# VHH binders against q86b00r158to499: the designs that were tried, part 37

Target 1, 342 residues: q86b00r158to499
Amino acid sequence: PRNSLQRAIDRLKNKFGISLKGSFEEEFYLIKKGDNNNSSVASLLNSIEKLDHGTFANYHSLDCYGDILEKITNALEEQGLPIEQLLSESGSGQFEITIDYTDIMEACDRHIIVRQTINSIASYNGYIATFIPKPFDGLVGSGCHAHLSLWDTNDSNLTPDANGECGLSLVNQFFIGGLLKHSKSLTALFNTTPNSYKRLKPFYWSGCNVSWGLDNKESFIRIPSSPFSATDGCSNFEIKTIDHTSNPYLAMAGIIHAGFDGIENSIAPPPPTSLFDQSVLNNQLIPSNFEDAIQSLKENHYLCENIGNDISNAFIHVKLAENKILKELSDDDQILKLLELF
Below, E stands for the ipSAE of ESMFold2; O stands for the ipSAE of OpenDDE; V2 stands for 0.75 times the mean of E and O plus 0.25 times the DockQ between their complexes.

## First folded at step 20 (VHH; framework vhh_rezetamig_d1)

Design ya1 (at its last look DockQ between E and O 0.85; V2 from the best seeds 0.00; counts 0 for: pae E 3.0 > 2)
Fold by OpenDDE, look of step 20:
Structure ya1 (fold): chain B 342 residues (1-342), chain A 128 residues (1-128)
Amino acid sequence: as target 1 above (342 residues)
Amino acid sequence: QLQLQESGPGLVKPSETLSLTCTVSGGSISTSRYYWGWIRQPPGKGLEWIGHIYHSGNTYYNPSLENRVTISVDTSKNQFSLKLSSVTAADTAVYYCARPRTYYYDSSGYYTLGFDVRGQGTLVTVSS
């Protein structure tokens, strides 16, 4: 998978002189272990509720988890990972860590290290860290939002243009056009479990609409605005649908090839949608289940070929088999199984 | 200040190839942020997008002209060129080189490029 991404990177650079940089927002839950090692999903949820009395984004949540978060932060910094921010998220016991953006390969490497480190520190300190997209039906889901930008060979950011649509350069608009064109197939790479699609719901800021626009959290591609957008343009674009069930290397390889298609063929995206538009929601959504997503990928010869036919075929078959097994499990058993993996 | 200037013959015979060059000054074509393109305006008609090129040499042409159009770039000279083969009287127009910055969708769902800077234009007449 890592080699596939490298090929994608090389392809983009060699053809257009463009490089992709990025960062992930790592969302996760911390659960303090109770006295019983074999905790049911209900018991885990109860543990969260007892520790964090449901205060939304409250200073209290950070205080309750202050020690473990400090240990996590220290461990990451000791490994040379530049932490951009650590935030409490909307869910009780939910947090977000973002590492500074870098070259996309390194960003993927960091993504893996961050998750492993958090899991390790949590376990060592009597906690469970989970990166499951939707671990509890009543709590907000967790993703790994990707913030991406295009760069030239002189290490200049190509993404911003004050005179471009949504503050983006035309080349970046074409890149986004490619992403939207391949959005259904990319979803299979981004969201690889049935549980993933419990998170991907309209009206939950999960990016389910096949659209793009300024500060539109319902769009597949969100363009974060800034105070400088009017003068300098926007520096990056965001994909919100990616979760931790994805292989970051394959996900990014898919993104690069999709974007490559956009640039190569000058695929303009549709008119942007800055605010939620019901008409957009009704017209075009990403797949609502894994079967539809994986079918889209299977039929996408362009992506499969460029990612690599062998690795694509293996991915498709393995994920289909895994999903079949997961779907045979009860909801609780599925979560327990996923807790072993993520 | 970015300036674009068209150059080439103003008269072309039917069935021949129209050739124009755009010289860019006040900026580099090698800037990866921008594309470079050609548009034309026939007498009494609106502007028509011909095509554009990225500094890497990647091109995109209007489907209506795709089979006859070739756009090339020479970064060393800071120029890009247009070739239109098999010309007819219908190809008589003022031709402009331009820098596209955005796009517009027409009523049919097809997009055309909007330009922020263009040359003064050069009239090319197709006549025997």
Scores: ipSAE 0.793, ipTM 0.923, lowest interface PAE 0.7, mean pLDDT 91
Fold by ESMFold2, look of step 20:
Structure ya1 (fold): chain B 342 residues (1-342), chain A 128 residues (1-128)
Amino acid sequence: as target 1 above (342 residues)
Amino acid sequence: QLQLQESGPGLVKPSETLSLTCTVSGGSISTSRYYWGWIRQPPGKGLEWIGHIYHSGNTYYNPSLENRVTISVDTSKNQFSLKLSSVTAADTAVYYCARPRTYYYDSSGYYTLGFDVRGQGTLVTVSS
């Protein structure tokens, strides 16, 4: 998979003089192992759901995590992983860490190290960290949103253009056109378990609409604005749906080949949508289950061939078999199995 | 400042090939940031997008014209060109080279490029 990404990187650079940079927003839950003798991991997850929903108790629950969060952030920074942002959702045990962007291969390597570090620090300090897309039915899911930008061989950011649609250069608009064209197939690479699709629901800010737009949290592609967007354009774009079940190298290889198709063939994206009118204007969604997503990938000979037919066939075979096993488990047993996997 | 200048014959006979060159000055055509394109305005009509090219040589043409149009780039001369074959009187227009920055869909599902920088235009008349 890592050399598949390298081939994709080389293909984009050699043909167009473009490289991809990015970072991931790493979302995860922390679960305190208060009474490990009396409960399973699934029971611990359900207990967190009951404890952290109160508005009054939210402040106190956040303070209980302060020490573990400091240890996690210190460990990441000492490993040379500069943290751009740390966020928490009030009343839940969910947190988000974003590392500074870099070239896409290193960003993928960093993604793996971030997960390893969070798991290790949590375990050493009496916590369970989980990156499962939807570990709690009543709480928000966990993704790893990718923030991406296109750069030239002179290390100049090609993504912004204040005079372009949504503050983007035309070349980046065509890259996005390619991403949207291939969005259903890419979903198979981004969201590889039945649990992933419990998170991917309309109006959950999961990004399941096949659309794009400024600050549109429901779109597959979100364009973050800044105070400088009117003068400088928008510096990056965000893919909302990717979650931690994905192989980051394979996911990014798919993204690059999809965007390559968009640039090579000047594929314009559909008109952008806003958060408040996307349900009226855009009624197209990504697949709602893995079987439909993987079928879209199977039929996408362009992506499969460019990623590598052997790699794509192996991915499809393994994930279909894995999904059949997972679907036969109870919800609690599925969560326990997913926790073993990551 | 970036400037685009069209050059080529102003009179072309029917059935011949219309050939125009755009010379770019004040900037480089070989950047990954921009596309380079041709548009035209027939008498009494609006602007019509012809096509565009990227520095890599990749092209995209208006589907109504694509069987007759060729756009090429010569990065060594900082130029790009238009050839439109088998011309008729309907091809009489003011032709502009341009640097497009955005797109707009029409109701038919095809897109038209918007541009911020264009040449002054050159009238090409197709007449015997």
Scores: ipSAE 0.479, ipTM 0.809, lowest interface PAE 3.0, mean pLDDT 85
ESMFold2 (binder alone), look of step 20: mean pLDDT 80; pTM 0.809

Design ya2 (at its last look DockQ between E and O 0.69; V2 from the best seeds 0.00; counts 0 for: pae E 3.0 > 2)
Fold by OpenDDE, look of step 21:
Structure ya2 (fold): chain B 342 residues (1-342), chain A 128 residues (1-128)
Amino acid sequence: as target 1 above (342 residues)
Amino acid sequence: QLQLQESGPGLVKPSETLSLTCTVSGGSISDSRYYWGWIRQPPGKGLEWIGHIYHSGNTYYNPSLENRVTISVDTSKNQFSLKLSSVTAADTAVYYCARPRTYYYDSSGYYTLGFDVRGQGTLVTVSS
C-alpha cells in the first residue's frame, strides 16, 4: 500500500509538478477500563465520563482527562511529532489531535504512529482508546478528517486563490472535481467496515453529500474558510468522510489518482454549496453501505488500475470477506471485534 | 500588472489553419497556480471557451472544437499559442487569450470558465 501511494505521488509530480501535503484530524474516545478486561459494550459506554454534549473544547472534559492527555501529548512529542492541537470533541470522552501538515506520505506515516502511540499510552494507563467510527449508538462518531493542499516544485501552496471559487485555485478546483467524480469509489477506500456507515449519516457533519463548499460540513469536500480568504484564498480543503478503518496509503493513493484525473481532464466541480443551501439536502449522497461503495470501486477501472490492479483486487477481496464476518456478528460483538483492531 | 496580448493574422482563408500567439507580460506563464486559455466571440454571439493549457503542457479543449484545436505553451518566451485547423466562416470571431480563474453560469445558463484577465482581442476573419 505504501508503494502504491508513492507511485501516485510520483505520477502527480512527474506529470504536473504538483505534490500533495496534508494532515489528519484524529478523533477518538478514551474510556477508563474497569476491573474486567472483557467488558461489554454497555459497560464501556457506562465508563465514559458524562459531559455536556454539544460543547466543543469542553474545559471539564480536558480537565477530567488531563493526566492521560498529557501523557499522550508527551509521548507524541518525544517521538518528534509536531502537535498542532489537542481538543475535546463533542462526544463525551471524545478528543481530537492534529499533527502539523507535511508531505502526504509522511502524513500517512504519522497517522499510523499517532494511533499506535495513543493506543499504547491509553492501555498502559488503564484506558481504552478507540478510533472506531461509531463505537456507541447515540454518541458522535469519530473520523480522521484529511486536510489537504496542493504544492508546486518551489514549495508554494497552490491551493489558495482569492479570485477562485471558494478561494481555491483552478487547478485545485479541478483536483476537487476529480475527487467528487470518484467519490463513491473513494468511499470504499475511506470507510471499510459496516460500522463506518453508521457514522456516515446526513446532517451529522460527516460529509455525506457529494458536494463541496465553504464551511459546509455536510459536503464530501469542505473548504475551511480563512480569516485571510478575502486576500489570499483558502489554504486547504478537507475530506471529512475518512475514518480510521481506512488504509491511509491506499486512501491517499485513491485521492491522488482521482484528483489527477480531475487535473488531467479539467473536470469542473459542480457549483459549490454553502452551509445554508437547501439544495444540499437533495444532493447525491455517497454510498450508505460498504457493499455499494465497494461495488463502485470494483467498477472503477481507472482507480483500480492506477492504484494497482493486484492490490486493488486484494483489497476488495479482503474487505468483502471481513465485512461478511462483521455483519454476521451482533452489534455488540461487532464493536468488540473492532475494538481489537482500532 | 499581468497583461495578455494576442498576435497573428487577422485574415485566414477557408480550410486553412488559424494561428494566434498570446504574449504574457507582468507574470510568468510557468506559475503553477494558473492556466492559460483562449476564448472567442463570434459576431452577434456570446463568448465561447476554446481551451486552456497548463504550464506542463496539459491541455483541455472544448469538445465542440477538440478535433481542430491545438494549444501549446512556450515557457521560454512566456507565450502560449492557438491553432485552429480547417477554418470556415463560422470561425470568424474576436479571439482573446485569457487567464481562467473560476466557473460561473453565463447569461445562457451554461456553466463555463470565467477569467480575470484577458487580452484586448484580435479579430480573425475567415474569408476567401
Scores: ipSAE 0.880, ipTM 0.956, lowest interface PAE 0.5, mean pLDDT 92
Fold by ESMFold2, look of step 20:
Structure ya2 (fold): chain B 342 residues (1-342), chain A 128 residues (1-128)
Amino acid sequence: as target 1 above (342 residues)
Amino acid sequence: QLQLQESGPGLVKPSETLSLTCTVSGGSISDSRYYWGWIRQPPGKGLEWIGHIYHSGNTYYNPSLENRVTISVDTSKNQFSLKLSSVTAADTAVYYCARPRTYYYDSSGYYTLGFDVRGQGTLVTVSS
């Protein structure tokens, strides 16, 4: 899989002189370990709620999370992983860590290390860290959003153009056109379990509309704005649907080949949409289940051939078998099984 | 500042090939952010997009013209060119080279390019 990404990187660079940089927004829950309370989904949910709401001494609640979060951030920084952002919804037990962007191969390598570090530090300190896309029906899901940008061989950012649509250069608009063309197939690479599709719902800000736009949290491609976007353009774009079940090397290989198609064939995206435009509410959606997503990938000979036919065929076979086994479990048993993996 | 300049014959006989070159100065045709395109304006009519090219050689043409159009790029000379074959009087127009920055879809699902920077234009007349 890592070799497949390297071939995609080389292909984009050799043909067009373009490289991809990015970073991941790592969303996860921290669940307090208990002797008997972590053996069911109900007990896991209770462990989150009890930790978040169990005291009138609010500074103690902040200190409890502050201690584990400080240990996580210190461990990441000691490994040379510069933290860009750490945020939390106070009282929810869900956190997001983002590290600085870098070349996409390194970003994928860092993504693996970040997950391992969070899991290890949490476990050593009496917590379970879970990256399951939708562990609890009543709570916000966990994604692994990718922020991406295109660069030339002289390390100049090619993504912004203040005079382009949504503040993007035309080459980046065509890259996005390719991403949207292939979005249903890419979903199979991004969201590989039945649980993934419990998060991917309209109006959940999961990005399930096959569209793009400035600050549009319902779009597959979100363009983050800044105070300088009108003058300088927008420096990056975001894919919101990716979750931690994905193999980052395959996901990014798919992204590069899809964007390559867009640049090579001048594939324009549809007109951008806004979050409050009613037309966004009725646009095309990504597949609502893995079986439909994987069928789209099977039919996408372009992506399969460029990723590698043997790699793609193995991925499809293994993931269909895994999904069949998971779907035979009750919802709760799926979550407990996924806790062992994510 | 980026400048584009068209050059080529102003008079072409019917059934022959119209050939134009655009020379880019104040910028690089190999800039990976940009595509390079040709547009035209027939007398009394609006602008019509002809096609565009990326520095790699990849092209995209207006479907109504694609059977007669060839756009090419020479990065070593910092220029790109247009050839339009089998011309008729309907091909008489002012021809512009341009650097597009965006696109617009029509109702049939084809798109045209929006241009911020273009050349002065050159009139090409097709007549016997």
Scores: ipSAE 0.567, ipTM 0.850, lowest interface PAE 2.3, mean pLDDT 87
ESMFold2 (binder alone), look of step 20: mean pLDDT 80; pTM 0.806
OpenDDE, look of step 20: ipSAE 0.878; ipTM 0.952
ESMFold2, look of step 21: ipSAE 0.471; ipTM 0.804
ESMFold2 (binder alone), look of step 21: mean pLDDT 81; pTM 0.811

Design ya3 (at its last look DockQ between E and O 0.02; V2 from the best seeds 0.00; counts 0 for: pae E 18.7 > 2, unsure alone 64.2 < 65, placed apart)
Fold by OpenDDE, look of step 20:
Structure ya3 (fold): chain B 342 residues (1-342), chain A 128 residues (1-128)
Amino acid sequence: as target 1 above (342 residues)
Amino acid sequence: QLQLQESGPGLVKPSETLSLTCTVSGGSISSSRYYWGWIRQPPGKGLEWIGHIYHSGNTYYNPSLENRVTISVDTSKNQFSLKLSSVTAADTAVYYCARPRTYYYDSSGYYTLAFDVRGQGTLVTVSS
């Protein structure tokens, strides 16, 4: 998978003189272990509720988890990972860590290290860290939002253009056009479990609409606005649908090839949608289940070929088999199984 | 300061090939940031986008002209060119080279490129 991404990177650079940089927002839950080692999903949820009674963005939540979060932060910093921010998220016991953006390969490497480190520190300190997309039906889901930008060989950011639509350069618009064109197939790479699609719901800021626009959290591609957008343009674009069930290397390889297609063929995206538009929601959504997503990928010869036919075929078969097994499990058993993996 | 200048014959006979060159100064056409395009305006009509090219040589053409249009780039000369074959009187227009910056969609559902900089334009008349 890592080699596939490298090929994608090389392809983009060699043809267009463009490089991709990025960062992930790592969302996860921390659960304090109770005295019983074999905790049911209900018991885990109860543990969260007992520890964190706070509402959204409550300082109390950070206080309750202060020690473990400090240990996590220290461990990451000791490994040379530049932490951009650590935030409490909407869910009780839910947090987000973001590492500074870098070259996309390194960003993927960091993504893996961050998750492993958090899991390790949590386990060592009597906690469970989980990166499951939707671990509890009543709590907000967790993703790994990707913030991406295009760069030239002179290390200049190509993404921003004050005279471009949504503050983006034309080349980046075409890149996004490619992403939207391949959005259904990319979803299979981004969201690889049935549980992933419990998170991907309309009206939950999960990016389910096949659209793009300024500050539109319902769009597959969100363009974060800034106070400088009017003069300098926007520096990056965001994909919110990616979760931790994805292989970051394959996900990014898919993104690069999709974007490459956009640039190569000058695929303009549709008109942007800055605010939620019901018409957009009704007309074009990403797949609502894994079977539809994986079918889209299977039929996408362009992506499969460029990612690599062997690795694509292996991915498709393995994920189909895994999903079949997961779907045979009860909801609770599925979560318990996923807790072993994520 | 970026400047674009069109050059080529102002008179072309029917069925012949229209050839124009755009010389870019004050910036490099090899930039990965920008595209380079051609636009025309027939007498009494609106602007029509012909097509554009990227420094890599990748092109996009207006579907209405796709079969007759060839755009090429010469990075060594900092130029790009337009060839329009099988011209008729309908191809009489002022031709502009331009730098596109974004797409806009019109009421018909088609999208056109908007530009920030263009040349002064050159009149090309198709006449026997």
Scores: ipSAE 0.868, ipTM 0.948, lowest interface PAE 0.5, mean pLDDT 92
Fold by ESMFold2, look of step 20:
Structure ya3 (fold): chain B 342 residues (1-342), chain A 128 residues (1-128)
Amino acid sequence: as target 1 above (342 residues)
Amino acid sequence: QLQLQESGPGLVKPSETLSLTCTVSGGSISSSRYYWGWIRQPPGKGLEWIGHIYHSGNTYYNPSLENRVTISVDTSKNQFSLKLSSVTAADTAVYYCARPRTYYYDSSGYYTLAFDVRGQGTLVTVSS
């Protein structure tokens, strides 16, 4: 799968002189280990509720988790992984760690190391760290949103244009047009378990609308702004739907080939949408289940051929078999099974 | 040089509709690259984003106001407008039309308003 990503990287660079850089927002829950090893979903949820304690939300939650978060942060820094942000969600045991962006191959490698480090430090200190997309029906889901930008051969950021739509250059708009064209097929690469689709609901800030927009958390492609974007444009774009069930190398290979199609064929994205514009949304959504997503990928000969037909066929076969096994379990038993993996 | 100018009544009675027009000069409202928006600043408070519109008519509103706000565009006059229904004294503010530059928010939902061009603003007072 790394070799498929390298071929995608080379393809984009050789044809257009463009390289992709990025980083992942790593979202996860911390669950305190109990006497019975947290053997039910109810006991897992209770362990989060016990640890939170706060009526003053983030202030008390951060105090309760301070020691474990410091140990995670120190371990990442000691491995040379420069942390950009550490955030927590109000009233939950959920956290987000973002590493500084870099070239996309290294970003994928860092993604793997970050997950391994968080899992190891949590386990050593009496916690379970889980990256399951939707472990608890009443709590927010966990994704690994990708922040991406396009760069030229002189290492200049091609993504921003202060005069462009949503602060983006025309070439980046075409890249996004390609991503939106292929969004249903890409979902199979991004969201590979039945549980993934419990997170991908409208109004969950999951990004399941096939659209793009400035600071729009409901769009497949979000364009984040900053205090300095006004003079320089927006420096990156974000894919919201990716979760930790994805193979990052395959996900990024798909992204690059989709964006390549957009640039090569000058595919303009539709007009952007905002978080607040439900009345004019065309109601186009990504697939609501894995079977529909994987069917879209199977029919997408462009993506399958460019990723590699052998790799794509193996992925499809393995993931259909895994999903069949998981679907035979109750929702609670799926969570307990997934806890071993994510 | 792009310029925006607000126009409309400076006094509106409670429960009536506030109506403002923004005239764009030195540029085209029909550009596919820009949104056109309204912001306001109540006395003693910070800026509040009301909403914006794309030239195609696609609108985006602040959720706290969405049930009362209508933004429209008239490309033939190079203008866009704001209507805010059922006003109260709380709607007294300086209203600005603007070309929004961007906004962003963190994972907790807070966000920052910014704009690259705005009008001088017009005070609208809601009073009996």
Scores: ipSAE 0.000, ipTM 0.130, lowest interface PAE 18.7, mean pLDDT 81
ESMFold2 (binder alone), look of step 20: mean pLDDT 79; pTM 0.794

Design ya4 (at its last look DockQ between E and O 0.69; V2 from the best seeds 0.00; counts 0 for: pae E 3.2 > 2)
Fold by OpenDDE, look of step 20:
Structure ya4 (fold): chain B 342 residues (1-342), chain A 128 residues (1-128)
Amino acid sequence: as target 1 above (342 residues)
Amino acid sequence: QLQLQESGPGLVKPSETLSLTCTVSGGSISSSRYYWGWIRQPPGKGLEWIGHIYHSGNTYYNPSLENRVTISVDTSKNQFSLKLSSVTAADTAVYYCARPRTYYYDSSGYYTFGFDVRGQGTLVTVSS
């Protein structure tokens, strides 16, 4: 998978002189482990509810988890990971860590290290860290939002253009056009479990609409606005649908090849949607289940070929088999199984 | 200051090939940020986007002209060119080279491009 991404990176650079940089917003839950070794999902949920009743960016939430979060932060910094932000998210016991953006390969490497470190520190200190997309039906889901930008060989950001649509350069607009064109197939790479699609719902700011737009959290591609957008343009774009069930290397390889298609063929995206648009919601959504997503990928010869036919075929078959097993489980058993994996 | 200048014959006979060159000054055509395009305006009509090229050589052509248009780039000369084959009187227009910056859809659903800089334009008349 890592080699597939490298090929994608090389392809983009060699053809267009463009490189991709990015970062992930790592969302996760921390659960204080009780005295019982085999805790039910209900028990775990109860533990969270008792410990933290806070909301997004709540001071109390950060205080209750201060010790464990400090240990996590220290461990990450000791490994040379530059933490940009640590904050309390909307769910009780939910947090987000963001590492500074870097070259996309390194960003993927960091993503793996961050998750492993958090899991390790949590476990050692009597907590369970979970990166499951929707671990509890009544609580907000967790993703790993990708913030991405295009760069030239002179290390200049190509993404912003004050005279471009949504403050983006034309080359980045075409890149996004490619992403939207391949959005259904990319979803299979981004969201690889049935549980993923419990998180991916309209009106939950999960990016389910096949659209792009300024500050539109319902769009597959969100363009974060800047106070300087009028003069300098926007510096990056965001994909919110990616969760931790994805292989980051394959996900980014898919993104690069999709974007490559956009640039190569000058695929302009549809008109942007800056605000929630009901017409867009009713018109075109990403797949609502894994079977539809994986079918889209299977039929996408362009992505499969460029990612690599062997690795793509293996991915498709393995994920289909895994999903079949997961779907045979009760909801609780599925969560317990996923807790072992994520 | 970026400047674009068109050059080429102002008169072309029917069925021949229209050839124009755009010389770019004050900036490099090899920038990964920008595309380089051609626009035309027939007398009494609106602007029509012909096509554009990236420094790597990949192109986009207006579907209405796709079969007759060839755009090329010469990075060594900081130039790009337009060839339009099998011209007719309908191809009489002022031709501009331009740098596209954004896009919008026309009434037919095809791309129309906005630009921030263009040449002064050159009239090309198709006449026997």
Scores: ipSAE 0.593, ipTM 0.868, lowest interface PAE 1.0, mean pLDDT 90
Fold by ESMFold2, look of step 20:
Structure ya4 (fold): chain B 342 residues (1-342), chain A 128 residues (1-128)
Amino acid sequence: as target 1 above (342 residues)
Amino acid sequence: QLQLQESGPGLVKPSETLSLTCTVSGGSISSSRYYWGWIRQPPGKGLEWIGHIYHSGNTYYNPSLENRVTISVDTSKNQFSLKLSSVTAADTAVYYCARPRTYYYDSSGYYTFGFDVRGQGTLVTVSS
């Protein structure tokens, strides 16, 4: 899979002189190990320290978990991965760690190291770290949102254009057009378990709409603004649906080949949408379950061939088999099984 | 800073090929950021998009013209060109080279385009 990403990177660079950079927002829960050995979902939820009234959510969570979070950040820093941001997310016991952006291959490698480090430090210190997309009904899901930008061979950011739609250059708009064209197939690479689709609901800010827009949290492609966006353009774009069940190398290979198609064929995205635009209520949606997503990928010969037919066929076969087994479990048993994996 | 200048014959005979060159100064046609295109305005009518090219050589043409249009790029001269074959009097227009800024489509399949800079234009008359 890592070689598949390298081929995608080389393809984009050789044809168009473009490189992809990015980073992930790593969202996860910390669960204290209890005397019951955390044998049910209810016991896991009770092992998360609940916040009272949302007024003190971020402050209270950081103080209660301060020692474990410090150990995690020190371990990451020792490995040359200084944290750009550490937040207590919406919901009790959930945190977000963001590493500075870099070349996309290194960003994927860092993603693996971040997950391994968090898991190891948590386990050594009496915690379970979980990256399950929707471990608890009623609490915020966990994703790993990708922030991406396009760069030229002189290491200049190609993504911003203050005069472009949503502050983006035309080449980045065509890249996004390709991403939207392939969005249903990409969902199979991004969201590979039945649990993933419990997070991917309309109005959950998960990015289910096949659309794009400035600061639109319901869109598959969100364009984050900054105080400088009006004068300098927007420096990056965000894919919100990706979760930790994905193989980051396959996900990014798919992204690059989809964006390549957009640039090569001048695929314009539809007009951008806002969160309050009535047209977003009637937009196409990404698949609501894995079976439909994987069927879209199976029929997408362009993505499968460019990722590698042998790799794509193996992925499809393995994930269909895994999903069949998982769907036969109760929701709670799925969570307990996924806890061993994510 | 950036300037686009059209050049080429102002008179073309029917059934022959219209050929124009756009010279880019104050910027690089090899930039991975930008596309380069041609538009025209027939007498008494609005602007019509003809097509565009990327530095890699990839083109995209207005479907109504695509069987007659060739756009090419010469990065060594910082130029791109238009050839329109089999011209008729209907091809008489002011031709502009331009740098497109935005394309998008609606549910009806129509593309909307915009540009941020264009040349001064050159009148090409198709006449015996």
Scores: ipSAE 0.438, ipTM 0.788, lowest interface PAE 3.2, mean pLDDT 85
ESMFold2 (binder alone), look of step 20: mean pLDDT 79; pTM 0.795

